# Ledger of designs, part 39: VHH binders against q54mt0

Target 1, 331 residues: q54mt0
Amino acid sequence: MRPISLRLHERPITQVLFNREGDLLFVAAKDKLVSLWYTTNGERIGSYQCGGVVYSIDVSQDSKYLITASADAKARVWDVSSGRQLDSTDFEVSARSIEFSQGDKQILVVTDQVMGCQAKIHVFDFDKDEVRKLNKSYTLPSPQCKITQATWGPLNKTIFASCEDGAVRIYCTEKRELIKTILDHNKLVTRIEWTKHRIMFMTCSKDGTAKLYDTKTLKLLRTFDTGRPINAAGISPLKPHVILGGGQSAESVTTTKVDASQFKVRFFHIVYGEELGGLIGHIGPVHSICFTPDGKTFATGGEEGLVQVNHLDESYFEFDDDLVYNPPVQH
Key: E = the ipSAE of ESMFold2; O = the ipSAE of OpenDDE; V2 = 0.75 times the mean of E and O plus 0.25 times the DockQ between their complexes.

## First folded at step 21 (VHH; framework vhh_7ubx_2)

Design Hd (at its last look DockQ between E and O 0.01; V2 from the best seeds 0.00; counts 0 for: pae E 9.1 > 2, placed apart)
Fold by OpenDDE, look of step 21:
Structure Hd (fold): chain B 331 residues (1-331), chain A 123 residues (1-123)
Amino acid sequence: as target 1 above (331 residues)
Amino acid sequence: QVQLVESGGGLVQPGGSLRLSCAASGFTFSKYAMTWVRQAPGKGPEWIATIFSGGSTMYDDSTKGRFTISRDNAKNTLYLQMTSLKPEDTALYYCAKETWIYNPSGQYTWDYRGPGTQVTVSS
């Protein structure tokens, strides 16, 4: 099936995100906009205007609330249907990452590291019923490096933070302490992606590798080496497939001829690590990948401002067995 | 040139019903989403509902269940069926081409909208 191309944003896409039902697609970009789309036909529903580059977004489980982190040092809460801003909180520096906790009772926000200000992970209480306001709960200890992303671990017991020094730092939410650091990447970790139920997670890095981990044991299970910076990953909830995207930015390339092949979205078998294929559609680095929860659709967002919505056909699902992961029995 | 002309507004008692129409011209109506918005005195524009080209609909929670958006592509006409009208529904109602944009100032912007039709709900 021919992908649906969404062409609204004139600046790089920073994140694509499906809601729980998969019928809505949110697109964040550097043009300060978040756009909302209907997944089935690619029609735009509306847009949320932020005050700066939108780095990160998340949607509540009921698809009622959108939260945004942006360069104007704000986290915002939006009514999804009407597009109205419901609440905002100000930071001293840019907000880089934002995510609802499981159950939507809390929100984490990562703020940027700049001269004189360390990166911070802020946690807010979120009440859907009363004030729809962000109330500060706590702040985690700051690493001495930039945090590119923070995400909730299983059952919100931990927070995982990807960092510029190649580390993934894991914090206990109860103790509010750093409890583990993974140092497997040699360059900036760009993204952490979870498998269904967060049994495993994948890290992407500018070192050209993606790494799959067991969440419980933090054991490295697989390394995918693409030879190019990886900015995004999508993990199929149905098939043992991982999609990786990235590429070098034009600013980093001294050659005038950009090989579009470097922006290919590549499919890998999650267990065997074998490359299964790829899709060409972007003419710049891919920055974000997301599957619908049902695994039938995935979207990609690129530097050129393009979003590709790919509906997977039946033939795709007939090819491989369902993903089964058996964790190692710790004897 | 895109033209949108709303009609069907008027004075109605609380609990009453009205059907608004919007005649569209100057573009391929069937290919675009259409939206109803309203603006009450002293308030900013409020989004009500959108109907996509494929017929899917989305509603604001405040009017959900009372208002129904529909379209007739053959007639290039958008409709809003309003029921159980309340005094709070008093506003100028606009038909808009495509969808909404909300900005941090609390305002909606549109690609194009008509001049509007006045709906007044009063006893």
Scores: ipSAE 0.039, ipTM 0.536, lowest interface PAE 2.9, mean pLDDT 89
Fold by ESMFold2, look of step 21:
Structure Hd (fold): chain B 331 residues (1-331), chain A 123 residues (1-123)
Amino acid sequence: as target 1 above (331 residues)
Amino acid sequence: QVQLVESGGGLVQPGGSLRLSCAASGFTFSKYAMTWVRQAPGKGPEWIATIFSGGSTMYDDSTKGRFTISRDNAKNTLYLQMTSLKPEDTALYYCAKETWIYNPSGQYTWDYRGPGTQVTVSS
């Protein structure tokens, strides 16, 4: 099947996200919009208008609530089906990252670090049965550096924060304090992605590497070196595959024509580290990648505002069935 | 720039053998997977085999057991050892950098740049 191209947004895509059923695709962008689409046919359902750049989104497990973090210093709760804003909360600075806890009882929000204001990690109670959806909040101790993303660890016992200094910082939700710092990257960490059941996690960095860890032990299992900044990863729930995307737009400026292969998303085998192949379709850096939970579809969003929805066929699922691993002779 | 030059083709009888070579330059050969594809007249490209930078291999079912892909990273050279050749193996053989690229039309593609080397199997 041909991929579906979604061309509504004129500004960089910040996030693509499927709901739990995989039938809805949410797209956030720097044009202050979140657009909503049917996955199967790419038909537009609607849009949610914010007052500034939308940096991050998430959707509740029942697909009834969308949450947004935006540059206008607001986190918002939206009714997915009607498009109505149901609640909002104000911060002193831009909201950069937002995520529901597992079970949708809490919402995690990261706010920016600017002159005179430290980055903060906020946790709100989410109450879908009340008029005010966002209530009772606390903050975690500031890491005293800019935070690109925060995400709930397994069973909501921890919060992981990816930071501009190359660190991943891990907080205990019960004690509300920092319990571990992982400093394996030498440039900012752009994203943390979880495998199914959160048994492993992957970090992406502007240093050109992605790193895979065992969640329980925090042991580094593998480093994927692409040689270019990595903005996003998609981890297949069905195959031992990861998709890495990124790139630098500066290379496009130095040429008289854009070579789309510079921005291909690249497929790697998680266990062996082999690069399995690539997908060309973007003419600018890729900023977000998301698989459907059934693993049969993934979406990519790029700097040029293009979203590609790729329905994987049987060839993809059979491609590496006969991979023969030949371990190198050690000398 | 990337250069790939195939050689070693020729005319052989059914059941015969050939060894194809691909000389690579313009990139760090040892860090990339390398692939053989072939194209018969009037047909689209057909993937044959891939060898990864670490030496792992994959083969298409139709040539598995008859063809062996290998590489010499010190010489920047990719090889395809072909045995038990059949008339159906007649094609222009190309080497490509990397394994596959899925394009928007729903077809696998490969970045082959060389002239290819002709293999003809006939009685």
Scores: ipSAE 0.011, ipTM 0.494, lowest interface PAE 9.1, mean pLDDT 87
ESMFold2 (binder alone), look of step 21: mean pLDDT 79; pTM 0.789

Design He (at its last look DockQ between E and O 0.80; V2 from the best seeds 0.00; counts 0 for: pae E 12.0 > 2, unsure alone 64.6 < 65)
Fold by OpenDDE, look of step 21:
Structure He (fold): chain B 331 residues (1-331), chain A 124 residues (1-124)
Amino acid sequence: as target 1 above (331 residues)
Amino acid sequence: QVQLVESGGGLVQPGGSLRLSCAASGFTFSKYAMTWVRQAPGKGPEWIATIFSGGSTMYDDSTKGRFTISRDNAKNTLYLQMTSLKPEDTALYYCAKETWIYNPSGQYTFDDYRGPGTQVTVSS
C-alpha cells in the first residue's frame, strides 16, 4: 500500500507518536507545532502551538492528555480533544525529553545541558483527577553531559537516559541514584526504544549502530551496523523486525547531490540482524519512527518536514513468524 | 471561492433543541473535514466538534453527549444537532473548513475559511 504523506510542517520533524489505540498520530516539529492526525486516512485533526521547538511529546494511555517538551523551557499538558493547554511548568533551560510513566501517574522531563547548567531529569506527579498541576516530585543526579532522551524502565523502577557521550545511564527511581551505565556506543546516543512489555530495548547512535539489549540483564544481544548515523528506531510489536532511520544532516554534507538512499528506512530482522529491505520516501534524515501498538502501521518523520504513514499489507505479516524472545538461561 | 453559510440559529429556552446547518460551496466538500466552533461575547472561539471526510467525529467534552455533528455530502451541508441547551451555550456558531489550531494565547485558530456564523441564544 502506498504510504500516506502528511504535509504540514515546514521544519524538521522531531517526533512521531501514536496513541494507544493507534487511531491518532501526533507529530512534533521544529516549527513549534504539534499536529494531530487521524491515522486511517491521514486527515489532520488539529494542532497544538508551542512557544519553541518541540523536542519531545507523549500521550496518556487514555489519549486525553498530550505532554510536550520544548525549547522555550516549558513542559506543557494539553487536552487532546480540544487542544487546550491545561498546565505548564517552566524550567531554566530547554526541555528536551518528556514521557508519562506507566500508568500515567508521573511525568519525567529532561532539561538541556548548557553553559552553567547541567542536564537534569525531573519527575513530576500527575493526577488526572485533580487540578492538572504538575507537582515536582524529585530530580535525579545530573550527568556531566547532555541527555538526549530519558525513558521509564519496566514498572517505573528505573529511568534510562541516553547521553551525548555514548552512554546509557540507568537510575533507580526509588533510591534516586545512578545504578548502571552502559557505554557501548562511540558517539551520541540518539534514542532508546522499547520492545513490547519492555523486555528488551534498543539504542540508536550517531556512531552508525543500533544495539539491542536484554532489559533485565542489560546484556547486549545484537548490534545493527548501518554505517550511517541512526536517529530513530521502530520495533514491531508483531514481527521480529526493527526499522532504523537516520542519515547525515545536510550541514555535514559538502556535496550538493543528496543521495536519497542515505535516508532509506531500513528493515532488519531483530534476531538474525539481517537486513530485510528498505523504504525510500524521505529526502532528508529520518528523525523519528513509531509503530502503532497493533503493529499494523508505522510512521516516519524526516528533516524535510514530511511524515509518512505506512499501513502494512497482509502480505507483510504472512511472510515471517511472530516475534519470540527467549532469554538466555542463566546457568 | 470557498463559501460557508450557517443557518438555524435562534432564540431557545433552556433545555431546548436546535439544529444548525452549514451550506458549503467552492470546494469538494466530501474531501474535507468540517468543524463547528462558537464564540460567546467576550470570549475566544471554542471548538465544538469535527467530522472527518470519512465520517468519524470528535467532540469537545463540554458539549459531548448533547451535540451531534453530521454531514450530507450529497448536499454539501454540515449539521449540528444541539440538545439540552444551556444559557452557557449562547454564542455565535461558525462552520469551518478543516480543523482547529490552539495557540498559546488560549485561542482557537483555523487553517481555512469559516462562515459569518449563526446566533444561538439560550434564555428563559
Scores: ipSAE 0.021, ipTM 0.495, lowest interface PAE 4.6, mean pLDDT 88
Fold by ESMFold2, look of step 21:
Structure He (fold): chain B 331 residues (1-331), chain A 124 residues (1-124)
Amino acid sequence: as target 1 above (331 residues)
Amino acid sequence: QVQLVESGGGLVQPGGSLRLSCAASGFTFSKYAMTWVRQAPGKGPEWIATIFSGGSTMYDDSTKGRFTISRDNAKNTLYLQMTSLKPEDTALYYCAKETWIYNPSGQYTFDDYRGPGTQVTVSS
């Protein structure tokens, strides 16, 4: 397969995200823009301009609303089709992570930790039929460290926060309190990624590992050790495969070469833990990976501003059609 | 050189119809999305519709159902069929190569080539 390269952004990509149908690709970057593309041919549709770095995005299940978290201390709601901003809310500090709840009735927003201001997880009601889309917020108790991402657990009963101290912290949404801390990484956790139906989750860390957990028991099922910082994971919804990406920036100068193999995305079998292959194409750290919901396409976004859209061919889907899922073997 | 030339504007009564055309030259028309934008005096530009190289379309809510964007790649021509015209539709209508950028102030900006425009005036 040969990827479609999207080269609009010249600053680091922070997130790539497909809509539910998989026909639209949203790209957030440090150049203050979210760009919108058709998945099949990489044709540019439009852009949404923020006042600062866009760290995080999400899109509603009906593909009508885009939400953005930005370094200009705002969360915004956008009309996807027209590009118009529908609402915004201000914080005291940068917004770092944003996500719709399952069912799109709420959103969560993580704000940064700086001197004099602790990191916060905010939960808003999302009122699509009102002029003010973002209403009635509450916050969860601060973990006393920076939060890299927060995400809704199954059925919106919990919120998982990935933290810079290497912990994953789990909050009960009903009681609004911390109920569990998992401290299995020794460097910041960059990302939490869910399997289909959220029966398992994966953590990515700068410690060079990704770890797979059973969501109900919180038992560690498998560790994937790449030997290099992992910034992102993409979990196939069709095959028992995960794509891991990352790498460490070298800040190259014109006369200094960067080893491109450091930034390849690597494929692993989730059940057996074996590496299946890799793709070289980025010349800087990979920061975001996303599969389409049908599992036929994935996108990667890198430090150099490149986005690659990979349409998977029949050979990928034939790889292990005859395998039956087995629980991971403990090492 | 990229050139875009709009035509088909004019004076029309409320409820009337017009078809706008945009003749394109100097680039491979079939490979680019094409956009209609309008601007009334004293107002910022307003995105109307975009048609993509594969034929997919998007419309602003205010014109959806009344305006139809289309293209003829063999003739390098972009069209806007307007029906049920209202006085609020009075504006200078531009075509643009590629798409729009919308910022939080509610204003569109263009990062690509556009034509000089064709005037549409809706009045008795």
Scores: ipSAE 0.000, ipTM 0.345, lowest interface PAE 12.0, mean pLDDT 85
ESMFold2 (binder alone), look of step 21: mean pLDDT 78; pTM 0.780

Design Hf (at its last look DockQ between E and O 0.78; V2 from the best seeds 0.00; counts 0 for: pae O 3.0 > 2)
Fold by ESMFold2, look of step 21:
Structure Hf (fold): chain B 331 residues (1-331), chain A 123 residues (1-123)
Amino acid sequence: as target 1 above (331 residues)
Amino acid sequence: QVQLVESGGGLVQPGGSLRLSCAASGFTFSKYAMTWVRQAPGKGPEWIATIYSGGSTMYDDSTKGRFTISRDNAKNTLYLQMTSLKPEDTALYYCAKETWIYNPSGQYTFDYRGPGTQVTVSS
């Protein structure tokens, strides 16, 4: 692997995200900026400045619109190519998570829980051809706990929310009601990631595990135990591989190779459950991982502000060649 | 010390052409994206175009097709070829090191350091 290192941000990275073509990389951080980069050479195209920490971003399928959720209590719509802000909406509290629906017809926004204000899941219509891009919103029943992320389920029929109490809560978009609670983690769920076609999903948790589920049945298929908090997962669209990242914050002004090993990203085979390898490069917790849609590149973002863009070579694509099924020993 | 000096402005008729230059010194020119920006009196800075160190270019829609950004790394010089000029192109033109940041107040911010060069398009 021959990573490109992006060192613009000096505050924790909150999210890294590729566009549909994989030629653009968006980076959100606690320094109130989203930066936009060319994937191939790591050159910065421009930056979008918010009034507070940017917790979450998404980009439209045509790569024309960026949406941001920020601690300044705003969701914003931006023109990707010019940087201009096209629309914004205000909340009473910080916006924590934001995502386009499949097909870009709606936008999902999560707002924070503080004293006097419950966490809320908002759904807006997105009208790209109108002056006001964000219109006609509704909210879902509050889970009455902090929500770390919400994401659209298959065909936009459901919304999945990862929660501080270790639950994943699933809402029906048609009925606008909670329909299922999965409580398999004993610490907050940090992230939900989808496999291609959303036939499976993975949860990440501060309890040190990632859990893979069948989307249709909600059956737990596999638990990956890394022994350290997991903040992020990247699921390959080409290979049955997942990359897990996380770790605890460093408290020392000095570190060694042994200390940095807790921040390595780790590769697992989804079917066999075997660890395939790891990559050391961050000196703080990893907070976000994203693959390009072609599966040939992934990016990681860390607490120290480092973003790494990894172009995968032949050795990665050969990981599975030597795996052999060994039947259970019967004695 | 970073220095950027713009030149090539002047008075032109609508439909006319101009070529602006920006002489750069005090940094490794070839390693940085470079940007043209303009500012009319009483208005905020407007992004025109950026040329990246890898050679890619990006243009604002208002000038796309009429203006061409280019660079000569051997001469440490940035250029803007302007054609089909309109009265609304009247402004001070600056070159900036690096590319745009768009702030929440609805304005671009740029790192421009030179005096600018005046372009006036008048019937």
Scores: ipSAE 0.629, ipTM 0.860, lowest interface PAE 1.5, mean pLDDT 89
Fold by OpenDDE, look of step 21:
Structure Hf (fold): chain B 331 residues (1-331), chain A 123 residues (1-123)
Amino acid sequence: as target 1 above (331 residues)
Amino acid sequence: QVQLVESGGGLVQPGGSLRLSCAASGFTFSKYAMTWVRQAPGKGPEWIATIYSGGSTMYDDSTKGRFTISRDNAKNTLYLQMTSLKPEDTALYYCAKETWIYNPSGQYTFDYRGPGTQVTVSS
């Protein structure tokens, strides 16, 4: 099936995110916009205008609330349907990451590390019924490095933080302390992705590797070496497949000819680690990948501002080995 | 040039019904989503509903169940059927091309909208 191309954003996509039902796609970008789309037909529903680069977004389980973290040092709560801003919280520095806890009772926000200010993980209480307001609950101890992402662990008992020094730091939410540090990557960890039910998690890194871990034991299970910086990962909830995307930014490449192959979205078998195939569609680094919860669709967002929505057809589910997608015919 | 012209507004009693129309020209109507918004005196624009090119619809919770958005592509016309009208529904109603953009200032922005039609609900 030909992917649906969403062309609205003129600046790099920072995140693509499906809601729980999979029928809505949220797209965050550096143009300060979050756009909302129907997954089925690629029609745009609306847009949420932020005051700065939108680095991170999340949606509540009931798809009623959108939260955003942006470069204007704000976390915002939005009404999804109306597009109205319901609440905002100000920080001293840019907000880099944001996520609802399981059950949507809390929100974590990561703030940036800048000169004189350490990266912080802030946790807020969120009340859907009474106070559509962010109330500060606690702040975790700060590492002496930038945090690229923080995400809730299973049952909200932990928070995982990916860091620029190649570490993943795990915090206990009850004790509000650092309890574990994983130091397997040699460069900046770009993303943490969870499997269904958060039994396993995958880390992506600029070192060109993605690593799969057992959540309970933190044992390294698999390493995927792509040879290129990895910015994003998608883990299929249906198939033992992982999708990896990334590539080097044009700023880092001295060569005038951009090899589009470096921006290929690559499919790997999660258990065996073998590459199964790839999808060409982006002409810049891929920054975000997300599966629908039903595993039938995935979206990719790239540096060029393009979002590709890929509906997986029956052939994908029947034939694991032939995942060679031809590039979409540029009309 | 894109043109949108709203009609059908007027004075109605509480509990009454009105049907608004929006005549569209200057673009391929069938290819675009269309939106109804309203603005009451002293308030900012409020999103009401959007109908997409494929016919799917989305509504604001405040008017959901009372208002119905529809379109006739052959006539290049957008409609809003309003029922069970309340005094709070008093506003200038606008037809807009495409979907809404909400900005941090608390306002909706549209690429194109009509001049609006006044709806007044009063006993």
Scores: ipSAE 0.065, ipTM 0.595, lowest interface PAE 3.0, mean pLDDT 89
ESMFold2 (binder alone), look of step 21: mean pLDDT 79; pTM 0.782

## First folded at step 23 (VHH; framework vhh_7ubx_2)

Design Ia (at its last read DockQ between E and O 0.72; V2 from the best seeds 0.62)
Fold by OpenDDE, last read:
Structure Ia (fold): chain B 331 residues (1-331), chain A 123 residues (1-123)
Amino acid sequence: as target 1 above (331 residues)
Amino acid sequence: QVQLVESGGGLVQPGGSLRLSCAASGFTFSKYAMTWVRQAPGKGPEWIATIFSGGSTMYDDSTKGRFTISRDNAKNTLYLQMTSLKPEDTALYYCAKETWTYNPSGQYTFEYRGPGTQVTVSS
């Protein structure tokens, strides 16, 4: 099936995100817009205008609320259907990452590290029934480096932070302290992605590798070496497949010949690590990948401002068994 | 050139019903989502509903259950059936092609919209 190409944004896509039902696709970009699309046919519903580059977005489980982190040093809460801004909070510096906790009771926001200001993870209580939606709760200690992403661990007991120094730092939410540091990557960690039920997580890095971990033991299970910077990963909820995307920015390459093949999204078997195939759809680095919860569709966003929505054919599902992961029983 | 012309507005008593129409021209109507919005005096524009090319619909919660958006592709016409009208529904109603953009100033922006039709609900 021919992918649906969404052409609106004229600047790089920063994130693509499906809602829980999979019928809505949110697209954040550096043009200060978040766009909302109907997944079935690729029709645009609307857009949310932010005051700066939108770095990160998330949607509540009921698809009622959109939250955004942007370069204008704001986190915003939006009504998804009407597009109205409901609430906002200001920071001293750019907001780089944002995510609802499981259950949508809290929101974490990562702020940028700049001269005189350390990167921080801010946690807010989210109250959907009040006029003020965002209430400051606590801030975690700074790792003294830039944080590219923070995400809630299982049952919100931990927060995982990917960092520029190649580390993943794990914080206890109850104690509000750093409890573990994973330093397996040799360059900036770009993304953390969770498998279904957060049993495993994958890290992506500029070092050209993605790494799969057991969440409970934090044991490294698999390394995927692509030889090129990895910006994004999509993990199928149905198949034992992971999609990796990235590529080198033209700005970083001294050679005039942009090989479009480097922007191919690559499919790997998640357990065996074997490359299964690839898809050419972008002419620049891929920055974001996301599957629908039902695993039948995935979207990719690129540097060129293009979003590709790929509906997977039945033939895709006929070749592989469902992924079953049995974690080691800690005796 | 894209043209949208709303009609069907008027004065109605509380609890009454009205059906608005929007005649579209200058584009392939059947391929695009269409939207109804309204603006009351002294208030910002309010999104009401959107209908996609495939017929799927989305509604704002404030009017959900009372208003119904529909389309006739053969006639290039968008409809809004309003029931159980309230004084608070008094506004200028207009149709828009495809999508809305909400900006931080609290305004909706549409690429194409009609001049609107006035709906007044008064006893």
Scores: ipSAE 0.360, ipTM 0.727, lowest interface PAE 1.7, mean pLDDT 90
Fold by ESMFold2, last read:
Structure Ia (fold): chain B 331 residues (1-331), chain A 123 residues (1-123)
Amino acid sequence: as target 1 above (331 residues)
Amino acid sequence: QVQLVESGGGLVQPGGSLRLSCAASGFTFSKYAMTWVRQAPGKGPEWIATIFSGGSTMYDDSTKGRFTISRDNAKNTLYLQMTSLKPEDTALYYCAKETWTYNPSGQYTFEYRGPGTQVTVSS
């Protein structure tokens, strides 16, 4: 197995994302660019330039529309194939997170919290057949702390927000109000990732843990402790596996000795909790991980601007043969 | 040093055909995607088509079906076959190494491009 290395960006990668078919890879970075690549050979199809850091991206199910959230206080809609900007909307502050609803009828956008401006979750109608794509917005009550990501819950009935204070806050979309706060992490929650069909979700945190929950009951099912900040998770759609990535940046270090192995991505079995192995591919913290929908390829994006596209081989699929069941920890 | 030199432009009647060439040097031509771009007076660059290193192609919808991009890796040459030409196709046509970036000003940009060859479609 040899990874395809994409070396266009020289600033930290913020997000890697495959389209639904898995044949296209989108890469967002702090150099104000989103790049688009063919998955199979790593050849660049085009780039979309924003006026500031691109924190978050998503792509429509038909792969025709890219949406971006940027430090230039804009959310943008782009035509994927031509690169043209189709619409934008302005905010008072940086846009930090953006995501299509299931079915692509709406998008959510998170805006930053700064002095004099509360963090907000905005919801827009997405009208792909109109000149103006982003219409009729509303906001949810502010959690009054920074939000790192917001994501649609099952059937778009809820929105989950990962927050800087270690909380996951859950909003009802119908009532437009906060219905639950989960405070199980003691540091910033960096990411929420869904299992297939959204029956479970995983949180990642700077506290060095990832936590798996039952979506319906919100019961904590398992904690994965890597001992290092976790920035990203990739959940396999094919195997009961998760890939965790992160690491401590030099600017956020303890006095503890640091070596390159802290940046390896680590594989865990979701049910048994056992570490399956690791893969070293970056010389700095890993910030984003994404699987193709068929579960046979994943991409990682790092602080150094490198993107690695990895095809999984038979050794990955053979990890489970030697596992021993360990019951989940209960508190 | 990357060098791109276009040729084959000229005056053609509406409905006519024209084949543009781009001679490339200073890089391993077969390794890179190559792009045709046009720019009419007073307008920004317009992406026409890209041909990738393996031979696959992408086209902007405005010229799809009328224009064909191709390459000859043995000759380090990129081609654009244009048919059914219209007066609105009048522009400076140039080739570029690699593919488009769309900037915040609403324009396509390319790191390496040639000086271009003029195509004028008129009676």
Scores: ipSAE 0.818, ipTM 0.924, lowest interface PAE 0.5, mean pLDDT 90
ESMFold2, look of step 23: ipSAE 0.812; ipTM 0.918
ESMFold2 (binder alone), look of step 23: mean pLDDT 80; pTM 0.788
OpenDDE, look of step 23: ipSAE 0.191; ipTM 0.642
ESMFold2, fold request of step 24: ipSAE 0.807, 0.813, 0.784; ipTM 0.920, 0.920, 0.909
ESMFold2 (binder alone), fold request of step 24: mean pLDDT 79, 79, 79; pTM 0.782, 0.784, 0.785
OpenDDE, fold request of step 24: ipSAE 0.356, 0.155, 0.219; ipTM 0.747, 0.632, 0.684
ESMFold2, last read: ipSAE 0.817, 0.799; ipTM 0.921, 0.916
ESMFold2 (binder alone), last read: mean pLDDT 79, 80, 79; pTM 0.785, 0.787, 0.782
OpenDDE, last read: ipSAE 0.303, 0.289; ipTM 0.706, 0.705

